VH-VL binders against Mitochondrial intermembrane space cysteine motif-containing protein MIX23 (MIX23). Designs and how they scored, part 30

Target 1, 196 residues: Mitochondrial intermembrane space cysteine motif-containing protein MIX23 (MIX23), of Saccharomyces cerevisiae (p38162)
Amino acid sequence: MVDNRRTFTAPQSLLETNLTFPNDEPSLTTITVTRERCVDPSLIDSFLRFLRHGSDDIIRQKLNNYRKGSINGKNKCKEFLKQELYPNWQIRNNIISFCEKEAAEMKNETDQQCGNNKKTTAEPLIDARIDPYAARERAEKQEAQYKDWTKVTEWVANNRKIEQILTSTTEGILRQNCEQNNDYLKEFTQFCKDNS
Below, E stands for the ipSAE of ESMFold2; O stands for the ipSAE of OpenDDE; V2 stands for 0.75 times the mean of E and O plus 0.25 times the DockQ between their complexes.

## First folded at step 14 (VH-VL; framework fv_oberotatug)

Design v4 (from t5 with heavy chain S104P; at its last look DockQ between E and O 0.01; V2 from the best seeds 0.00; counts 0 for: pae E 11.6 > 2, placed apart)
Fold by OpenDDE, look of step 14:
Structure v4 (fold): chain C 196 residues (1-196), chain A 121 residues (1-121), chain B 107 residues (1-107)
Amino acid sequence: as target 1 above (196 residues)
Amino acid sequence: EVQLVESGGGLVKPGGSLRLSCAASGFTFSDAWMSWVRQAPGKGLEWVGRIYSSTDGGTTAYAAPVQGRFTISRDDSKNTLYLQMNSLKTEDTAVYYCTTARWPGFYFDYWGQGTLVTVSS
Amino acid sequence: DVQMTQSPSSLSASVGDRVTITCRASQGISRYLSWYQQRPGKAPNLLIYYASSLQSGVPSRFSGSGSGTDFTLTISTLQPEDFATYYCQQYNKYPWTFGQGTKVEIK
């Protein structure tokens, strides 16, 4: 199995804020995401919570400070977007996407083991009549794999939903405080393309 | 127009202390992160330290060479940034610039004219 | 610490020339790079932030590019007022660090 892993680092701007997080959560600035950590997303969740700025009020406050403290509030909004917000969004999306990819691979692996694709290197089909214990073990393993796959899939779906809500809400805040007619989601998409 | 005006520079002996001030105008000072940057004569630029806005916790960070000796503070009611320099060394001789480093940009978008600090026996 | 290395340390150019200055970081700094211009006896002025964003009021002949470790400042058509020393600065990691500077002199 190719040991797929990817390391993510929080933007410096987030590390320097006075954002308060639950004391019981580790202060993570860097995380290495693996399949195992997607299956048990506890650490990833803590990291994502950290990245998610705590509340929209904080973002609003920052934007207000930007507008008040800047000669050109619009330009400052652009700075906020490019240097903090979009990179933050991108990191979160990349983490979620990593787990999504792992889920897909998990599914493929499980499906292949169930005999959909006879890989030449596939473990010999255990005839339950010959070794019922081996057959049971295999079944249990497959069930466990499906369970893990389901967990990751659900986790991905939930976090995608959360991201949609957050980005939508933030876009509303941006329209109120920056450019009313701007398509920030489109801009973010372009940002991701430019920084991929 | 944004203006930053440094003052308090001068000649001081090694081991001495000096306090620099930076008067800010033309923007909401209380919302701004501020920084000090210095430049030794004929040399390049060196970051000294920064202070966040009070809203963002007012936390400070310093470069290693000045850590423990220099203190950055601010008085928002006076729109003034300070740099307290203790235990000065000859290598601290430089023009000291007050700069804005407004969140989220940690670049320095506005600079004062600078004030010269000379540490000499 | 992140070391910033500029190249060249100095260059001679004529009005109208295209000038290119490079800055290399000792480690990846994403796009958290700024460029400054300092004229003799004056305070530095911000030219570029976030590697390629032009500061308001800065002429369009200035441009920045790069990401990660390698960055470039370009002056498309050098003007008389552009003879100065230029500095890059990273703000990805503490301590914030500057390049050693590039002096652009008149040929």
Scores: ipSAE 0.009, ipTM 0.559, lowest interface PAE 10.3, mean pLDDT 85
Fold by ESMFold2, look of step 14:
Structure v4 (fold): chain C 196 residues (1-196), chain A 121 residues (1-121), chain B 107 residues (1-107)
Amino acid sequence: as target 1 above (196 residues)
Amino acid sequence: EVQLVESGGGLVKPGGSLRLSCAASGFTFSDAWMSWVRQAPGKGLEWVGRIYSSTDGGTTAYAAPVQGRFTISRDDSKNTLYLQMNSLKTEDTAVYYCTTARWPGFYFDYWGQGTLVTVSS
Amino acid sequence: DVQMTQSPSSLSASVGDRVTITCRASQGISRYLSWYQQRPGKAPNLLIYYASSLQSGVPSRFSGSGSGTDFTLTISTLQPEDFATYYCQQYNKYPWTFGQGTKVEIK
């Protein structure tokens, strides 16, 4: 039984917001990511879309809201980054990384099983009888595992590209509305180290 | 094979309470999103409420007619979904179905056989 | 709430006929529309989700189409076991709502 799993909760600021979300339904506030959900990622995709909509997609509105109650919106940018944006980015990054790790483990497990298909040359004969049913069943399982590995690997690559586009676009907006000379990606990297 | 078996239906007077159970088998219950759907005799289908999987936070939502009166819960150790119905009204008379559901925007892929709740004087 | 209106309310058809049932939403629901079959005295079962995706185990004579507000369920070659009431259901906007049903009677 494979039961690696990790639970992610949407950032508290997003849960307390009055923002309108896609589909007008109550949004999922917590998701558990499993290998099965990486292979069939409809739930994960929807959760990532929810997180992206509540942050990068509405970044300008979020920056305006953080200027309320402050004499300078630029002074409030660091609070927005620490309290809302970087936690949101981190959750998305950690979800993608979880599935990336699961894909690597799937490949390693299947490669070890392929190595076990080799006949032994040791004497005495451990199993002289060839079982065609067992051999066919093993081949079918291995083929399905490589297909699953391919699905997850492609999903990871696509989502890494989406995140790169979103974070690059958001960095541009932050430079326009906050500090132009700040390295937001370096700050995010440090945030992740401080909050790992 | 997925199986959902409801129980606990019966005759109840208005203002009374009743608890429905749904025994589940053939899938990992703790990963499943669950719902209740009802059907008044000779009428169509009406969504009652849903509960997320416990691994996804286990939160509930309800249709307006039952909000505040009905409570959905789950016991993953028993693979059982519950519907606690309080302050029952005659318009609550229906067959109640236990269903599995998919995120987002819930369509109902597996259904139990239903249990009849009759609310009358 | 999104109101779902099915047409017709009932119909009679012979084995082998092509049967078409329509479902209209009061607001756009994209493709978030499912179809259910309910035989008398039985629980509903899912036929189609996402407007046109066939549920596992459902015969290929069932098909769905449409987007936005207008949707169609088609049974290409009616069989004796298709005697039932059919419901559409939208899952685009809370609360989830069903059509009133279409009863298919076999001559």
Scores: ipSAE 0.000, ipTM 0.513, lowest interface PAE 11.6, mean pLDDT 82
ESMFold2 (binder alone), look of step 14: mean pLDDT 92; pTM 0.939

Design v5 (from t5 with heavy chain T100R; at its last look DockQ between E and O 0.51; V2 from the best seeds 0.00; counts 0 for: pae E 8.6 > 2)
Fold by OpenDDE, look of step 14:
Structure v5 (fold): chain C 196 residues (1-196), chain A 121 residues (1-121), chain B 107 residues (1-107)
Amino acid sequence: as target 1 above (196 residues)
Amino acid sequence: EVQLVESGGGLVKPGGSLRLSCAASGFTFSDAWMSWVRQAPGKGLEWVGRIYSSTDGGTTAYAAPVQGRFTISRDDSKNTLYLQMNSLKTEDTAVYYCTRARWSGFYFDYWGQGTLVTVSS
Amino acid sequence: DVQMTQSPSSLSASVGDRVTITCRASQGISRYLSWYQQRPGKAPNLLIYYASSLQSGVPSRFSGSGSGTDFTLTISTLQPEDFATYYCQQYNKYPWTFGQGTKVEIK
């Protein structure tokens, strides 16, 4: 099985923040995501929490600092978006998307195992009649796979919801502190297209 | 088959030092987070410390009771995990287990047989 | 530190019995909990991770449930090889901590 994996690195700007995370080990600035790590998302969750550093207050503070320090506060806001915020959002979305894809693959694999009693040449179809234990083991394995798929699917759904809330909240903050009439979500979508 | 084999345990006096080794086989050692867990005679399990995989930076963390005295290291070329124990105390007496965490790194899917360390005057 | 409290500390059961062991965390640990089995004179074996995920090779009679602070390990039908000490472990916060253990003895 081609070990599908992808490596993500946190933006450098996040490392410059004096943010203390009481439960997170700040030492992980890079993570390699695999299917197994989607099934047990403990490490991914830690990394996402690190990326989600931006309490609304922190973002406000950063934006205020940009506004006060520069005659061209608008330009600094744009730089913040392009250099820090959007890349951060993109990384988080990409991680979640990775696990989403894995979930889809897991489902396909499990469905194929259940449906295709077709004798794939490689594993002798142990006739359930001959080895009742083999049949039971297969059933148990399939059940475990479905459980794992369900877990990953739920995790993806929950994190999508979280991301929606966070981005919406941040957009509100951006409208208040940068450009009131700007569609930042649309801008982010375009950003992702340009940097894909 | 995944195998973890601890060695280096023995009798040591308080204040002494000991180095434990764990030989790993049956998996890509460099990808695994490794930990030490100890168990005092007739007692429960106690996490000692962990080391990240080389791919994930190889950083270490320790339990408070061993902080500053114990050091975890790894040699990926030898598929070996180490626990350097300095300034040993009687309360450090335990069976020390080498453990693997391949993916999450936070739970232990494989354990060695353990090696006994006895700290006694 | 997160304190893990198992209940009961010991129990007597017969082959074929349903056995339930509980683990309570002193604070919320989400689903970051694992269960181990340790037979006498042997190293621990992983049974459950992420509160309810069954480790590969572990019999289906073992199951885990729970989230937050309260967790349960269940053996649906106790087998002779299941007489052992069971430990829960949290890995939500450093230091990682274990429960005190639950010894399952033969009645």
Scores: ipSAE 0.470, ipTM 0.815, lowest interface PAE 1.1, mean pLDDT 89
Fold by ESMFold2, look of step 14:
Structure v5 (fold): chain C 196 residues (1-196), chain A 121 residues (1-121), chain B 107 residues (1-107)
Amino acid sequence: as target 1 above (196 residues)
Amino acid sequence: EVQLVESGGGLVKPGGSLRLSCAASGFTFSDAWMSWVRQAPGKGLEWVGRIYSSTDGGTTAYAAPVQGRFTISRDDSKNTLYLQMNSLKTEDTAVYYCTRARWSGFYFDYWGQGTLVTVSS
Amino acid sequence: DVQMTQSPSSLSASVGDRVTITCRASQGISRYLSWYQQRPGKAPNLLIYYASSLQSGVPSRFSGSGSGTDFTLTISTLQPEDFATYYCQQYNKYPWTFGQGTKVEIK
């Protein structure tokens, strides 16, 4: 099969700061995500950690810096949201969604190989009595695909939960420091539609 | 068939310089992450540094003992990884391995046979 | 830096024995741990990545387990070619670090 890939670059505002964190991989500002990188997600996790540390983890400092930079104080929160926070959230969401899509494709591929597709295929029928090596190889590949699918699915679920906790915490901070009655998560959803 | 072949090792006095080369074949070099790992005689393994593929930004990172003295580079047209070593110290004496990382992380699925660098006065 | 401590530093075993080597990280590394085998006079060879995933071409007698800080490499039925030094390596947090090695010798 043709291997899907997608490239993500950290937001420009994050690239203008010291990008090295003591416990994180240094100097990675662009990532290409593939199915293989979803199965062994060490690089993706490092990149997500970098994005989170440069945004949600320092949200109060970011908001304070914007207050100092604006004499009239008007719309400094809106500028921060649209230029820094929402783009960062969107990149993280899109990375997780890429791997979620790859997991769904893994399941579809495994289901078709197991004959869940009732339609005739051009593929040869394999009988272990006729070709025991081919039948054994097919079973081993399917088991490996199941293990990979499980790993990616668990990673996606965990990261969806992390993102929900982070964005919910950040929304609370935004309500304390910006507009209390604004629905920031709905606004982010609209941002993603406008910038998809 | 993946092959990594190091060359350029030898005897160098402290303060000297040496350049190692690693010729790669059997895979698309421009998509690969590459690293150097060293092993002092009779000792364990120590990561030296890495370079990302050009498609992932081509940036380098180094272990603290070699930061500022060693430089990793790549020439994708020649399928060759380089390690420029300057201001060599006796503690740099080791077998230097060229390694390939999978796209997915910093574990090393292929290793060259290594080239010995000896730093002695 | 994440320090990786292997136990034991060496062991003696006979062909056919079950061998267990442990690796402890000084802080959590999730499942980002690999195991390497180095036969005398040879370059290291990857055995296991992501704590438990077997590299292509590695015999099924090798297995890995663990997450967080505590990891184990197991050889179920030791063969003559398995007398070697084994290293763990973490790839969760920069810089990437190795354990000090475990030498498996003939009893």
Scores: ipSAE 0.011, ipTM 0.628, lowest interface PAE 8.6, mean pLDDT 84
ESMFold2 (binder alone), look of step 14: mean pLDDT 93; pTM 0.948

Design v6 (from t5 with heavy chain F106Y, light chain S53E; at its last look DockQ between E and O 0.62; V2 from the best seeds 0.00; counts 0 for: pae E 9.9 > 2)
Fold by ESMFold2, look of step 14:
Structure v6 (fold): chain C 196 residues (1-196), chain A 121 residues (1-121), chain B 107 residues (1-107)
Amino acid sequence: as target 1 above (196 residues)
Amino acid sequence: EVQLVESGGGLVKPGGSLRLSCAASGFTFSDAWMSWVRQAPGKGLEWVGRIYSSTDGGTTAYAAPVQGRFTISRDDSKNTLYLQMNSLKTEDTAVYYCTTARWSGYYFDYWGQGTLVTVSS
Amino acid sequence: DVQMTQSPSSLSASVGDRVTITCRASQGISRYLSWYQQRPGKAPNLLIYYASELQSGVPSRFSGSGSGTDFTLTISTLQPEDFATYYCQQYNKYPWTFGQGTKVEIK
């Protein structure tokens, strides 16, 4: 079994912000995400809150600042999207996807260790009559791994719901303040393919 | 087996300086967030400050009573956490614990035995 | 700062008793709360994190519950080694803060 890790750094535009964040929590500028941090997500949650607050939560303020471009009126919304918003969304998606992948791998590893995958008949068994502590230890280990998988899966589902709500709300604001007929979520999907 | 061993405590007069060390073993120190927590004799626990792992940016944060006077640093090649304490006050008298947060960052998985710092005029 | 208030500040109990300690935050802290045990003359030990998750090696007689502002540590059947002081700690909002402690004494 090989432990995976991935580092993420807040977008430069957010790092350069001079906004005061409403929570008193000091902002993390970079995070290394590991399986263990997916299981205990307090750090990841803090980083996601920082990213969300510095983008979707203040998007009207951000758009107003960009829209102050000259009377000759180049539409600065596309600059904001590609420089600030879509990179921020992408980082959040990649963090959630990392933990989703780790959850899938945890379940596969647990299933193979316990023989659940493929329903094989060759099962190593510690005989509790010979070593009751070893048999109990194996059962407790399996329970802990399943509990971890469930916790990460729930966290992923909750955060995907949060992202859907935030990005849908932001799309509405973009239509009010930028191009009304643009499909911003489809454009973001293409941005991710172009920048993967 | 995670072990944290603090050293460097002692008696110092107000205004003095002292450096505490914490030797760590049994885990990958360079990946760990580290904190100092103190406990005045007969009193409760008080967070002093923390340092992120180098891979997570290596930044520090401090509780207000010690900000500007205490400095946390780490030497990953020696698996050692440091607390430099300057301009010590009698209110800084406490047992100082080294703590680690291997996975979570914000709660304290393992604690050292503590080292006593006494600031007395 | 988030103020953490534990109740009671002390209690007397016998081996075998069920013990309940509460911790109230002055602001919502979600589930970012941990519990520590400190035996006399010893360093603290982590018991519970994320409000209800047992740290590895902690006996199942310990349990935690709560979210938001109100949290509870329960010891279902008190053992002789459980006579100690217990602290809650929030880690939702800087600075991290501890409750004042609850001392569990032999009756």
Scores: ipSAE 0.006, ipTM 0.583, lowest interface PAE 9.9, mean pLDDT 82
Fold by OpenDDE, look of step 14:
Structure v6 (fold): chain C 196 residues (1-196), chain A 121 residues (1-121), chain B 107 residues (1-107)
Amino acid sequence: as target 1 above (196 residues)
Amino acid sequence: EVQLVESGGGLVKPGGSLRLSCAASGFTFSDAWMSWVRQAPGKGLEWVGRIYSSTDGGTTAYAAPVQGRFTISRDDSKNTLYLQMNSLKTEDTAVYYCTTARWSGYYFDYWGQGTLVTVSS
Amino acid sequence: DVQMTQSPSSLSASVGDRVTITCRASQGISRYLSWYQQRPGKAPNLLIYYASELQSGVPSRFSGSGSGTDFTLTISTLQPEDFATYYCQQYNKYPWTFGQGTKVEIK
């Protein structure tokens, strides 16, 4: 099985903030995501929380500082978006997307195991009548696989919802403090395309 | 099958040093967070410290009682975890368990059988 | 440090009994709690993680519940091999800490 893994590193700008993260591991600035870590998302959740440090208040504060201090406040806002905010959003989305892809693969694998009673020549279909234990073990394995798939799917759905809420809220803040008529979500989409 | 085998325990005098080893097999060692947990005779479990996987930065954290005296390290090429114990105290007497957190990093899904360290004058 | 307090410290039960062990954290730890079983003279084994997730290979008679500060381990039907000491562990904040243990003895 091709060990599908991807390493993510938090942006340096996040490390420069005097933000206190309750119960977060400040030393966890890099994680390697695997299918197993999608199934047990404890580490991923910790990393996402770290990335999601930007409470609305913190973002407002940063933007206010840009507006008060510089004739070029608009330029600083753009820099903030391109250098800090959008990269942060992109990392989070990429992590969630990784697990989403894994969930899809898990489903495919499970479906293939259940549907293709096709005698692949390699594993003799142990007749459940001959080895009741083997049949039970298979059933248990399948059940476990479905359970894991369900967990990952639910986790992905929940985190997508969270991201939607966060980005929408932040967009509102950006419109108030930067450019009122700008479509920041569209801009972010373009950002992702340009940096993919 | 996942296996963790501790070694290096024994009798040592207060102020002495000891190095424990844990040989790991049956899983991708380099991807796993590893920890040491100890248990004094007739007492409960106490977390000693952890080390991240190499892929996650390999950073260490320690419990306060052992901070500055104990060092956790790993050799991924040998699938081995180490605990260097310096300035040993009588209160360090315990069975020391090697543990792995293959995926979560935070809870211990497999344990070795432990090795006894006795600090006595 | 987060203090974990288990209750009771010990209990006597018979085979077939329902057993409940509680663990209380001194502060909120969300669901970042695990349960371990340690048989006499043996190393601990993981039973439950993330408060309620059953470790693979662990019998379904074991279950965990709770969030925040109060957690429960339940053995629905006690088996002879279940006589052991049980520990809770929080991993929400460093240092990671264990409860003092609950010894389940035969009545």
Scores: ipSAE 0.540, ipTM 0.822, lowest interface PAE 1.1, mean pLDDT 90
ESMFold2 (binder alone), look of step 14: mean pLDDT 91; pTM 0.929

Design v7 (from t5 with light chain S30Y K93R; at its last look DockQ between E and O 0.02; V2 from the best seeds 0.00; counts 0 for: pae E 14.7 > 2, placed apart)
Fold by OpenDDE, look of step 14:
Structure v7 (fold): chain C 196 residues (1-196), chain A 121 residues (1-121), chain B 107 residues (1-107)
Amino acid sequence: as target 1 above (196 residues)
Amino acid sequence: EVQLVESGGGLVKPGGSLRLSCAASGFTFSDAWMSWVRQAPGKGLEWVGRIYSSTDGGTTAYAAPVQGRFTISRDDSKNTLYLQMNSLKTEDTAVYYCTTARWSGFYFDYWGQGTLVTVSS
Amino acid sequence: DVQMTQSPSSLSASVGDRVTITCRASQGIYRYLSWYQQRPGKAPNLLIYYASSLQSGVPSRFSGSGSGTDFTLTISTLQPEDFATYYCQQYNRYPWTFGQGTKVEIK
């Protein structure tokens, strides 16, 4: 199995925040994501919570601070977006996308294992009549794999929903505090393309 | 099969030092967060400390009673976890368990059989 | 520190009985709770994580529930091998802490 893994590092700007989250250790600035960690997303969830800025109020506060301190408030807003917000969003999306890809692979593997029971490939189909335990073990393994796939799929779906809500809310805040007619989600999409 | 085997326990005088080792096998050790948990005779479980995986920075955290006296380290090349115990006290007497959190980092999915440390004058 | 209080400290039960153990946290820990079983003279084994997720290989007669401060471990039908001490653990905040344990004895 190709050991598919990816390492993510939190932006340095997040370390300057006084945000405390459950199980968030300031020292966890880097996380390596694997399939196993997608199946058990405890650590990933902790990291995502750290990234997701405690509240919209914090984002508002940061934006206000940028507006008060600069004669050219528009330029500071742009810098905030490019240097802090969009990179943060991108990291979160990339983590979720990693697990999504793993889920797809898990499904393919499970489907192949179920389908190959029909094709006479040379591994002696342990006749369930000869070794009933082997058949049971295989069934249990398949069930476990399916369960894991379902877990990851649900986790991905839930986190996509969360991200949609967060980004939409933040866009509203940005329109109020930066440029009212700007499509920030579109801008973010372009940002991701440019930095992929 | 996941295996954790502790060693290095024994009798030591108060103020003495002891180094425990935990040999790990059956999983990718370098990716696992590791912890030490101890249990005094006839008592409950007490978390001692943890170390991150090397891939996650390898940082350590300790319980207050052992802070400054105990050090957790790891050698990924040897698949071994260590607990250096200095300035030992009678209240440190316990069975010390090596534990792994292979993926979560937060709960202990496998435990060794433990090694007994007795601190007595 | 988050204090974990288990109830009862000990109980007597018979094979086939339904057994319920509770764990209360001194503050909210969301679902960051695990349950362990320790048989006499043996190392602990993980039963439940995230309050209600069953560890692989653990019999389905074990179940966990709860969130926030109140949690429950249930053994639907007690088996002879289930006579042991059970511990809850919170991992929401450092230091990680265990309950004092619940000993399940034969009636």
Scores: ipSAE 0.589, ipTM 0.831, lowest interface PAE 1.0, mean pLDDT 90
Fold by ESMFold2, look of step 14:
Structure v7 (fold): chain C 196 residues (1-196), chain A 121 residues (1-121), chain B 107 residues (1-107)
Amino acid sequence: as target 1 above (196 residues)
Amino acid sequence: EVQLVESGGGLVKPGGSLRLSCAASGFTFSDAWMSWVRQAPGKGLEWVGRIYSSTDGGTTAYAAPVQGRFTISRDDSKNTLYLQMNSLKTEDTAVYYCTTARWSGFYFDYWGQGTLVTVSS
Amino acid sequence: DVQMTQSPSSLSASVGDRVTITCRASQGIYRYLSWYQQRPGKAPNLLIYYASSLQSGVPSRFSGSGSGTDFTLTISTLQPEDFATYYCQQYNRYPWTFGQGTKVEIK
C-alpha cells in the first residue's frame, strides 16, 4: 500500500565524465533504496562513493574546467554549483535522509509492538511462569528486533559525518576559488527547496 | 559554524499562548530533524517534541504532557523552527531549548541558548 | 517510558581528581545513550554518544562506557572548566528521556 522505496539517478554530468575509479566495480547509474538496503548498505555505499568521487573529491578539477569555459573571463562558479555540485549534494542527502526516516519508522514500529499499551496478553504468561529459558529467549528476540534499527542508525550517523567533512572542505575550496563572502550552505538549502 | 538562537519567551498567564522561534544557521536546515527540550528552573531536562526534515514530510511527535497543546512547525525559507504553545499551565514554566539531531535523529548534537517561558497568574 | 537514574546527584571534587558518574536505565537500552554537560547559566552540550563515542571537540579526558542498563561517564583529570551538571539521555525507545543530572562542584 505504502511504497517504502525511492529511486535515485546519478547526475547526467557525472555519467558523461571519464572519471577513473581504480579497482572499483562498475558504478550503478541508478539505485533503488529500500529499508532492506539501509540495513545492508553495501550497494548504497558504492553509489555514494561514486557520487562523492565525481564531485567533492575532484572539486578543484571541476572548478578549473568551468573557469576555462568562461568567454568574458568571469568565473562560472554559480553555473557549476547549480548544474553539478548542488544536485549531487541533494541526491546524497536525500539517500541518507531516506534511511534516517526508515530508522525512525523501525523504532516506532518496534515500540508499538513492545507497547506502552498493557493489553499484551502473552507477556503476563511469560512473567508469571518461573521459566528462565523462556525469559532469556524473549530477551534475545527483543534484542534481535532492535539490531536492524541499530545498523541503520549507525550508518546514518557515519554518513552524516562524512557529508559534513566533505561539505566543510568544499566550502573552503569554493571560498578560495569563487565568492569568498557567499553562504554556500544557505544557497544549497534554497536549491533543494526549488528542486525538491 | 552551527548556530541556534531561540526567542519569543516571556511571562504569560495560565491558559495563554506563546510562540517561540529558533533561528538556525551553519547547516542544511531542510535536511535536519529538529527538537525542543525544556528545563524547569532548578530541574532537569525534558524532551518536548520533534519535527522531521521537510524533505521527509515534516511530521511531528510530542511528549504526553504537551500533546494537543503544543505545535511544532518549520519555515525552511527562513531557516526557522517554531513552537506554538497554547493552553499554557504553570508546570510549563521552563527554559526552552532548540536542538538539532544532525547525526541520527535520536540524540542532540547542537543546542541553542534557550528562552525562558514563565506561566504564572 | 524508560526512566534514567543518575548517581550521585551531586559530588564535590578538586582539580586533578578522577570523577565517575553512573547512569542506570529502568530497562535495557543496548548502547543508545548520550551524555551532556551543562555549565552554570549555559545550554547543554553533547559530550558522548553511543555510550562511548566522543563528540568532535570534546577533550580526551572524557570517556564513556557501558551497555544494557548500566553506564558510566569518567573524567580522568578534572579541570576547572569541568565543574558543571552532567546528564545522560537514552535514545533506544520513545519518548527520549534524560537522567535527573549530576552536579560536579569544586571542593
Scores: ipSAE 0.000, ipTM 0.440, lowest interface PAE 14.7, mean pLDDT 80
ESMFold2 (binder alone), look of step 14: mean pLDDT 91; pTM 0.934

